# Designs tried in a protein design chat: VHH binders against EKC/KEOPS complex subunit cgi121 (cgi121). Part 14

Target 1, 174 residues: EKC/KEOPS complex subunit cgi121 (cgi121), of Schizosaccharomyces pombe (q9p7j3)
Amino acid sequence: MILPLFPETQVHVFVYENVSNCAAIHEQLISQNPIYDYAFLDAATILYKKQVYSAIIRALEDRRDEQMKTKTIHSEVILSLSPKTEISSAFRQFSMTKKSKNIVVVKIDSKLTEEEEFERLDKLVEGNRVEFSDEELQKLIDFKVLKKNYKLDPSTLENPLASILSSIALRGYS
Key: E = the ipSAE of ESMFold2; O = the ipSAE of OpenDDE; V2 = 0.75 times the mean of E and O plus 0.25 times the DockQ between their complexes.

## First folded at step 9 (VHH; framework vhh_7n9e_1)

Design b1 (at its last look DockQ between E and O 0.06; V2 from the best seeds 0.00; counts 0 for: pae E 18.4 > 2, placed apart)
Fold by OpenDDE, look of step 9:
Structure b1 (fold): chain B 174 residues (1-174), chain A 121 residues (1-121)
Amino acid sequence: as target 1 above (174 residues)
Amino acid sequence: DVQLVESGGGLVQAGGSLRLSCAASGFTFSEYWMYWGRQAPGKGREWVSGIDSSGGSTAYASSVKGRFTISRDNAKNTLYLQMNNLKPEDTALYYCATDYSPFYTGSYDYWGQGTQVTVSS
């Protein structure tokens, strides 16, 4: 996938449900295994494709502008999902944990086709790949978590996308 | 300013034990993953162990798995490394480190000056 604003950067996004080895993946991250150079998101925190895209774009913009707050583009994606500026908070809010069951995996700067990247990632993730779509994401979302992460209220719950995108875009400016 | 101060190193015979401590300050310790690394004479720095912010998840290098135990006390802002059944090849300068993210970058954002561990035959 190529984003219009970043034509030289290839991005892939994958969704997995019923992942049985999140704990193992988590351990590999703790081990700093370079093979696991992805952004692993808890799918329970993701409601829209545009939410993910917005975070990716924000991260890429930060990188472009040499304003990244984290060390890696993938960690910046995680940070960019959060309305908060604290890195640890963003990770707590959106990152995959050892208890996660469904995940969204983002790869930035891929040199592979989507299929090739999938084949590589499929060796790391033990779960079922589903379509990266709003329909599938809506099946995996935890609205309680979503409300908490973005401080949604009754006025924004009818259409939370605008609020979410605003939170992502305006992080650090509120 | 972030401060990481290691202690507990020393000279020990093979088969012996040591417990290293890392006193952290200058950041919210409880929110960050922490790591132990070491550098043996003539070798580069190598990862030894990691622990997530809550302490609920840990990882170890294959060379120390089953012998070393990483833990943390967030109330005391302290990271620990219990080293049992030490071997001469464990001789190294041991340092604690932290990163803003858990992703591999080949380096740490912060690390201490280290504490020397020497294991004699």
Scores: ipSAE 0.186, ipTM 0.625, lowest interface PAE 2.6, mean pLDDT 92
Fold by ESMFold2, look of step 9:
Structure b1 (fold): chain B 174 residues (1-174), chain A 121 residues (1-121)
Amino acid sequence: as target 1 above (174 residues)
Amino acid sequence: DVQLVESGGGLVQAGGSLRLSCAASGFTFSEYWMYWGRQAPGKGREWVSGIDSSGGSTAYASSVKGRFTISRDNAKNTLYLQMNNLKPEDTALYYCATDYSPFYTGSYDYWGQGTQVTVSS
């Protein structure tokens, strides 16, 4: 996929449920294996496609404006999901952990089609791919975690997307 | 055709050093990620180290971190693995691989035949 404001940047997003090897993937990420150069997110923290796209757009804007705080665009996506600027907190809240069961995987600056990137990723992740859609994400979300991460309350539950997107867009203005 | 040819293996005493090379041809080497793997006697294949296309990012299995150094020379289309303080547990067939695919079928389909490293006590 190509985002309108970043027409030279190929992006792919995949969702896996029932992943059995998150601990092994986590070890590879700690080891900085370049084959695993993706953003691995815990799906329990992701409710909407737009949540992910907004974090990707914010990360790309920060790269364009030379305002990135992390070493890679993929780690910047993880930071960009957070309403706060602290890197370690963002990774604790949104990144896949050894205990994660469902994940969202983002590839930015891909030189491959979606099918080709999936074929590579499918060799790395032992789980079942599902559609990247609001319907599927809703099945995987942990609403208690989402509410804590974005400080949602009953007044925002009618349209939590607007509150979440504002938090991503306004990070750094608090 | 894509070719990956490893060299530099051999017999070395524990504590010694070796430098492995992987000569690549048949694709634009500087555009692709490269990695080293190994297969120890009686064990499955193990990822050892990887390096991005520019050489700016490297990664290592925990068992070799601090002892092995991956590098590449994009002008010579060559990947390297400097192996220091070798242990008997490092005895294995070492092979290089790439994420290149002319048909986009996956990066693990291209690897060399390997070079043997044997570490004696």
Scores: ipSAE 0.000, ipTM 0.118, lowest interface PAE 18.4, mean pLDDT 82
ESMFold2 (binder alone), look of step 9: mean pLDDT 84; pTM 0.838

Design b2 (at its last look DockQ between E and O 0.79; V2 from the best seeds 0.00; counts 0 for: pae E 9.7 > 2)
Fold by ESMFold2, look of step 9:
Structure b2 (fold): chain B 174 residues (1-174), chain A 122 residues (1-122)
Amino acid sequence: as target 1 above (174 residues)
Amino acid sequence: DVQLVESGGGLVQAGGSLRLSCAASGFTFSEYWMYWGRQAPGKGREWVSGIDSSGGSTAYASSVKGRFTISRDNAKNTLYLQMNNLKPEDTALYYCATDYSPFYTRSDYDYWGQGTQVTVSS
């Protein structure tokens, strides 16, 4: 898919449930295997499609403006999900771990169609692909984790999207 | 300030063993992925091994798998590399490194140690 603000940048987002090999994927990330050049997110931290797209847009804006804080666009997406500027905290809170069960996978600057990228990714991930939709994401979210990551209180839990998107957009402006 | 200090290198006969240590300070060691790399004389840098922040996942270059073991002690802020069955080809300056991100796919790390020399004689 193409984001209106970045028409030359092809982005794909995939969601997998019941992933059995997060530990193996994690090993490949440690070895810095370039075949695994994706953003692997823990789906327990993602409630909305807009949450992911807002982080992608923020990362692409920071790349355009030469303001990236991390080494790759995919790591920048993970940072961009966080309301905080600390890189290590963002990765601890949002990235896939060896214990993750459901994941959201982002590819930016893809040279492949969505189907071709899926065929590549499906060789790497042992799990069941589901639709990237608010309905499927809401089945996979951990609301306790979401509340902690974005410091949501009872008033914001009734309308958490606006609070979450504001946190992503305003990071760095305290 | 971040500091990584390697030790434990030296001269050893082929087939021997060494244990390298990397003492870390100036950051929250238990939150970072750690790596060992090496640079042989006249060659570029080579990734050797990596370990996640908890120590639960490890990875090795094919040239050392089965002979080297990476480990960490988060209570002591120390990274280790146990090197067994050493070969002359293992002769290199060994350094530890760290990175914030599991998604980084380059050899460029946020911080590097100065290295400890390992020399394996035939």
Scores: ipSAE 0.006, ipTM 0.396, lowest interface PAE 9.7, mean pLDDT 85
Fold by OpenDDE, look of step 9:
Structure b2 (fold): chain B 174 residues (1-174), chain A 122 residues (1-122)
Amino acid sequence: as target 1 above (174 residues)
Amino acid sequence: DVQLVESGGGLVQAGGSLRLSCAASGFTFSEYWMYWGRQAPGKGREWVSGIDSSGGSTAYASSVKGRFTISRDNAKNTLYLQMNNLKPEDTALYYCATDYSPFYTRSDYDYWGQGTQVTVSS
């Protein structure tokens, strides 16, 4: 997938449900294993494709502008999902944990086709791939977590996408 | 300012044990993954072990797996490394380290302590 604003950057997003080895993946992240160079997100925190895309774009913009707050583009994606500027909070809010069951995996700067990247990632993730769509994401979301992460209230819940995108875009500007 | 202060190193015979401590300050310790690294004479820094913020998940280099145990006490802002069955090849300056985010290169941490010397004699 190519984003219009970043035509030279190939991005892939995958969704897995019923992942049985999140703990093992988590351990590899702790080990800083380079083959796990992805953004592993807890699907319980993701409601829209545009939420993920917005975070990716934000991260890419930060990189372009040499304003990344983290050391890797994938960690920057995780940070970019959060309305908070604190990196630890962003990771706590949105990153996959050892207890996660459903995940969204983002790869930036891929040199592979989507299918090739999937084949590589499928060796790392033990779960069922589902379509990256709002429909599938809505099945995996935890609304309590979503509300907490973005401080959604009854008024903003009428159009949560707008609130989420605003939070992502305006992080650090409040 | 972030401070990491290692202690507990010393001279020990092969087969012996040591327990290293890393006292952390200047940041919310309980929210960050922590790491141990070491640097042997004439070698670069080597990753030894990592632990997530809660302490519920750990990882080890293959060279120390089964012998070393990383742990943390978030109430005391302290990271530990229990080293058992020490070998001469474990001789190194041991560092504790942390980053703002968990996924970085093993040699490029944002914060390092000054290190504590561990010497294992044959």
Scores: ipSAE 0.633, ipTM 0.857, lowest interface PAE 0.8, mean pLDDT 93
ESMFold2 (binder alone), look of step 9: mean pLDDT 83; pTM 0.829

Design b3 (from B04 with S57D A59K; at its last look DockQ between E and O 0.01; V2 from the best seeds 0.00; counts 0 for: pae E 15.6 > 2, placed apart)
Fold by ESMFold2, look of step 9:
Structure b3 (fold): chain B 174 residues (1-174), chain A 123 residues (1-123)
Amino acid sequence: as target 1 above (174 residues)
Amino acid sequence: DVQLVESGGGLVQAGGSLRLSCAASGFTFSEYWMYWGRQAPGKGREWVSGIDSSGGDTKYASSVKGRFTISRDNAKNTLYLQMNNLKPEDTALYYCATDYSPFYTRLSDYDYWGQGTQVTVSS
């Protein structure tokens, strides 16, 4: 898809469940294999589509403003999910690991249609693609992890979306 | 390139003290957690202590809590471990580590760690 504020930037988001090869993907990421140039997120940390889109928008704004803190736009998306400015904690909290079972995959600056990008990605991920939707994400979330990552208390747990989006948008401004 | 260099080890009698240093380069030191680990002869690696990027949040293994103090100087890109009341079981190769990774891989394993400095505590 194309975001209104970034009309020249094509973005695709995919969700996979029951992924059997996260350890293999992880090894390719540590070897910096350019074929794997995506943001691989642990779906246990993602509850909303807007959570992902807000992180993408924040990363693109930081790139536009020459304020990126990480080496790639995809790693910047991972940082942008975090309420904190510390890069290592963001990666620890939100990235796919060798033990992940369900993942969200983001591609920024794609020159391919969604289907073409999926065909490429499907060669890399051994799992079942599901719709990128709040309904599917709710099946994959770990609420204990979400509460810890965003420090949600009872009042914010009733409607956590606004608290999460504020954390993403305002990181570094206070 | 990322480089971590430990120093300050040596031979010390039980009850004594040592201060270890870890000089870091090749990454933005002030953005990442830093850790100390140790490895006794013939044994696996053991986590000892960790400190967050600002120095405000410190963690210790139960075997060293109250005796060891981790600290950092972000202006000098240097990590420290003050070891007091040393015991023979503290004898080990001590190494520093960071979880810096631009590819966010191996978050449960330290991606970069130093060569180590030997600490030997005699009874």
Scores: ipSAE 0.000, ipTM 0.155, lowest interface PAE 15.6, mean pLDDT 83
Fold by OpenDDE, look of step 9:
Structure b3 (fold): chain B 174 residues (1-174), chain A 123 residues (1-123)
Amino acid sequence: as target 1 above (174 residues)
Amino acid sequence: DVQLVESGGGLVQAGGSLRLSCAASGFTFSEYWMYWGRQAPGKGREWVSGIDSSGGDTKYASSVKGRFTISRDNAKNTLYLQMNNLKPEDTALYYCATDYSPFYTRLSDYDYWGQGTQVTVSS
C-alpha cells in the first residue's frame, strides 16, 4: 500500500487472530532481532483502519520533520497511537504483549509486495490471518481498553473514530 | 446518574417461564442499545441478548435463541426478557446493561449494569 502523502514509502498492515506465539515474538523484540522489524500492536486496542493509518501518517510526518521521539519508525507508530506523550505509556497501551492473542502488524518501508511480505511475516507469526478491515477489527477490540486508552466518555462514544483521530493528531498539544 | 434495576427473577421448574424487567433511569433510554447478561455460579458473565434503540433489531446467544425474547417499552423506560422453556443451565444472576455504542459486542465492555435478579431453574 502507498499512502498519498508519502508516495515513496510502501506500507503493509496485517491482522492475526489466535496467535499462539506472542510471547516468543515479544522476546525477539526485546532482543532487537532485526528479522522482527515491524510494529506489533495488540489488536484489542485497535478499532478502525483509520486509527492505524492515522498513527502511521503521524509517525511518517515525525520522521519527515526529524521529530521522532523513538528510535525506529515502527516504535514511532506505536507512540503515535497514544494520546499520551510518554513512550512507556504508549507501549503499555498499544504494543503487543506476551499475553496478546490478536495482533495488528505494521511494516513501514517495505521492499516487498504485500504477498511477499505476508509470506515473510507468516514464518514469524503463528496465527490466523484475517482481513484488515473495520469489521474484523471490531471483532477483536476490547472496548474497555479502548475507552481507557482514549478516555472516551458518553459524548465521544457517539463518534469514537473522530475522538480517536483527534487524540492521535493532538498528542502533545493538551 | 444512570440506574438499572432488574426484577422478575425467582425459582421455576424446568420447562417453565419467567419474564424479567429492567427499569432504566438517568439517561435517554430510547436512544441506546440495551442488553441482558447472566452469570452462573462459578462462571463468568455471559451475554444473553441485545436490542437496538428502536426495538427493531434483536440478537441472541445461541444458547437461548428460540427460547428467550428481548423487548423494550421506550415510553416506560423498561427492558424485558421473556424466558420460555427454561433449563437448569439457565440458572444465573441476570443483569441488565447498556452502553453508548451499538458496536459493543461483549458484555464485559458495557458501561452500566444493574444489580441483577436471580433466576433459579430446578430440574
Scores: ipSAE 0.007, ipTM 0.275, lowest interface PAE 9.7, mean pLDDT 90
ESMFold2 (binder alone), look of step 9: mean pLDDT 82; pTM 0.823

Design b4 (from B04 with E31D S53Y F103Y; at its last look DockQ between E and O 0.93; V2 from the best seeds 0.00; counts 0 for: pae E 2.9 > 2)
Fold by OpenDDE, look of step 9:
Structure b4 (fold): chain B 174 residues (1-174), chain A 123 residues (1-123)
Amino acid sequence: as target 1 above (174 residues)
Amino acid sequence: DVQLVESGGGLVQAGGSLRLSCAASGFTFSDYWMYWGRQAPGKGREWVSGIDYSGGSTAYASSVKGRFTISRDNAKNTLYLQMNNLKPEDTALYYCATDYSPYYTRLSDYDYWGQGTQVTVSS
């Protein structure tokens, strides 16, 4: 897909459930294998498509403005999901771990169609692809984790999206 | 200031073992993935092993897999590399390294490196 504010940047987002090889993927990330040049998110921490898109946009804006805090656009996406400025905190909060079962995978600056990108990614991820939609994300979310990550309380839980988006947008401005 | 100080290197015969240590200071050790690299004479720096924040996940270069074990003690701010069944081709200066960004893929761009400890494996 193409984001309106970044027409020259192609973005793909994929959702996988029941992934059996997250540990292997995580190992490859530690190994810094270039084939795994994606942002791997724990789906348990993602509730909305707009949450992901907001993080992507924030990361792209940071790149545009030469204000990235991490070294890759994909790591910046992970950082951008977090209300915290610490990279380690963001990764602990939102990144896939060896214990993850469901994941959201983000590709920035893709030169491939969505289908072509999927074919490549499908060789790396052993799980079932599901639709990238609020409906499917809602099935995978861990609300306890979500509440913790964004410090949601009963007042903000009525409209958690607004709080999440504010957290993403205002990171580093508190 | 970030400091990484390696130790434990030395001369060992083929088939022998060494345990390297890396003492870290000047940063929150547990907030960083840690790595070992090495550089043999006349060769470029080579990635050896990596470990995540808690030590729950590790990775190894194919050349050392099954022989080397990376570990960390966050309470002691120390990274370790247990090297077993050493071979002459393991001879190198071994470096401890860290980086702010876990997903970065270029070894040469790690933020911090130690001075290294020499490992020499004789035939």
Scores: ipSAE 0.844, ipTM 0.920, lowest interface PAE 0.6, mean pLDDT 95
Fold by ESMFold2, look of step 9:
Structure b4 (fold): chain B 174 residues (1-174), chain A 123 residues (1-123)
Amino acid sequence: as target 1 above (174 residues)
Amino acid sequence: DVQLVESGGGLVQAGGSLRLSCAASGFTFSDYWMYWGRQAPGKGREWVSGIDYSGGSTAYASSVKGRFTISRDNAKNTLYLQMNNLKPEDTALYYCATDYSPYYTRLSDYDYWGQGTQVTVSS
């Protein structure tokens, strides 16, 4: 996929459920293995496709404007999901951990087709791929976690998209 | 002002053990992933081990897995490396390091480094 605001940047997003090797993936991230150059998100924190796309756009805008707070675009996506500016908080809240069961995986600046990226990623993730769609994401979300992460107002809880997107777009940290 | 101070190095015979410590100050230690690296004479810096900010997840270079154990005590702002069954090829200057970005920063690009503590393993 190509985002209209960033037409030279190819992005792929994948969703896996019932992932059995999150601990192994997490170890590879700690080891800084370049083959794992993706943003690995805990699907329990993601309700909407637009939530992920908004974080990607914010990260790309910050890269364009030389306002990135983290050292890679993938770590910046993780920060960009957060309504707060603290890097450690964002990673604790949104990043995949060794205990995660379902994940959303983002690749930015891909030089591969979606199918080619799937083939590469499938060698790394032991789980069942599902469609990146609001329908599938809704099955994997933890609403208690979502409400806590974004401090959702009870009046917006039935359809909190606007509140979440505003939190991502309006977070000031530079 | 970030400070990382290593201690516990020394001369040890092959098969022996050492425990290294890294005292950290000037930042919120529990918010950072921490790493051990080493540099043997004439070689570049080698990543040895890493640990997340809670101590719940660790990783090791294949050359030390099973022999070295990384740990941290967030109440004391201290990182540790227990080194068992030491080999002459483990001889190096050992240093702790950290960076504010936990994803994909190469060891050479970390913002904060200790001075290091020398470990020498004799045959």
Scores: ipSAE 0.400, ipTM 0.743, lowest interface PAE 2.9, mean pLDDT 88
ESMFold2 (binder alone), look of step 9: mean pLDDT 81; pTM 0.816

Design b5 (from B04 with S54E S101T L107Y; at its last look DockQ between E and O 0.88; V2 from the best seeds 0.00; counts 0 for: pae E 5.7 > 2)
Fold by ESMFold2, look of step 9:
Structure b5 (fold): chain B 174 residues (1-174), chain A 123 residues (1-123)
Amino acid sequence: as target 1 above (174 residues)
Amino acid sequence: DVQLVESGGGLVQAGGSLRLSCAASGFTFSEYWMYWGRQAPGKGREWVSGIDSEGGSTAYASSVKGRFTISRDNAKNTLYLQMNNLKPEDTALYYCATDYTPFYTRYSDYDYWGQGTQVTVSS
C-alpha cells in the first residue's frame, strides 16, 4: 500500500500465525542477512491495524525530519511502537523473539506488489498467513502484554485504542 | 561510557587454537546482542559472528562456521570467541562490537567497537 501522507513510499504489512521457525529467523537477524530486511514484530503486542500504521507514520515522519534514533526505517518502526524513547526496551517489548508464535511483518520502501513481496516473505516464514485486520489481530494479542507495554489500567483495558495511539504520537514530548 | 576491551590474541601456528575475550562496561551487557568482527591489514571490516542477549542464538560467517564458537557470560560482562583449526587467512585484528539498534545495523556500522586484539596465524 501507499500511505496518503507518503505517496512515494510503498508499505506492506503481513500477519502470520503458528510460525514454527521464529528461532531460525532470529538467527538470520543476528547475522544481519539483508534478505531479512523487514520489521518482525511479535503479534502478541499488536491489537490494532492503527497501532502499526501509527508507528509506520511516526517512523516516516522522523526519517523525513532527520530525527530518526535508529539506523534503518524498519528498526525505527519498532521503536515507534513504544511509549518510551529507550531503544533497547522497545525492541525487547515489541520485536519478534525466538519464542514468538505469531508475527506481524512490515516492509517499507518496497519495490514489489503485495503479492510479490508475500512470495519472498513466504520463503522465509514457516507459518500461516492471515489477513492484516483488527479481527485477526484480536485473536493473536496477549492482553497481559498489552497492558504492561502501554501501562493500561483497568478503566482502559476494554477499549485501549486511544491510550495506545496517544502513547505512540506523544513519545518524546514529555 | 561504553567500553569494549579485547584480549587473548597472539601468534599461533596453523591448525592451532586461541580464545578471545571482550570485557564490556558502561551498559547493561545482558540486554544487548554482541558481535565479533575482524580486519586484515589494508582491508575493510568483516563480520565474523554474533550472539543474542541471553546466548541462546548464534550466527557465523561462512568462512569460520564449524571452527569458531561465540559465547558470553552475562555475570562477568564478557564475550568470548573460541577459535579452532586456525588458518593463515584468519590473521587479522579482532574486535567486539555492539549497537543500541539490534538486528538492523548493517555490517561495519555498529555504534561501539573495541580497540581490537591481534591474531596472527603462521603457516
Scores: ipSAE 0.175, ipTM 0.605, lowest interface PAE 5.7, mean pLDDT 87
Fold by OpenDDE, look of step 9:
Structure b5 (fold): chain B 174 residues (1-174), chain A 123 residues (1-123)
Amino acid sequence: as target 1 above (174 residues)
Amino acid sequence: DVQLVESGGGLVQAGGSLRLSCAASGFTFSEYWMYWGRQAPGKGREWVSGIDSEGGSTAYASSVKGRFTISRDNAKNTLYLQMNNLKPEDTALYYCATDYTPFYTRYSDYDYWGQGTQVTVSS
């Protein structure tokens, strides 16, 4: 897909459930294998499409403004999901772990169509692709994790989208 | 200030073993992935091994896989590299390294490096 504010940047987002090889993927990330140049998110931490898009946009804005806090655009997407400024915290909160079962995968600056990118990614991820939609994401979310990550309370939990987006947008401004 | 201090290097015969240590300070050690790298004479720095913050996941360069073991003690803020069956081609200055950004980052772009400890393997 193409984001209106970033017409020269192609973005793809994929959702996988019942992934059996997250530990193997994690190892490849530790080894810094360039084939794994994606943002791997734990789906348990993602509730909305707009949450992911907001993080992507924030990361792209940071890159545009030469204000990235991390080394890569994909790591910046992970950081951008977090209301915290600490990089280590952001990754603990939102990144895929070796114990993850469901994941959201983000590709920035893709040169491929969505289907072509999927074919590449499908060789790396052993799981079932599902639609990138709020309906599918809500099946995978862990609300305890969501509450913790964004410090949601009873007043915000009923409609958490606004709070989540605000947290993403205002990171570093509190 | 972040400090990484390597130790444990030395001269060893081929087939021998060494255990390197890296004492870390100036940051929350347990929150960061850690790495070993090395630089052989006339060559650039190369990645050797990495370990996640909890020590539950590790990775190795193909040249050392099966011979080297990376580990960490977060209570002691120390990273280790057990090197077995050493070869002359393992001769290098070995560095401990960390980076604020986990996952994919070019090794040369890591934020912090130690001064290194010399490992020399004789034939």
Scores: ipSAE 0.573, ipTM 0.821, lowest interface PAE 1.1, mean pLDDT 93
ESMFold2 (binder alone), look of step 9: mean pLDDT 81; pTM 0.818

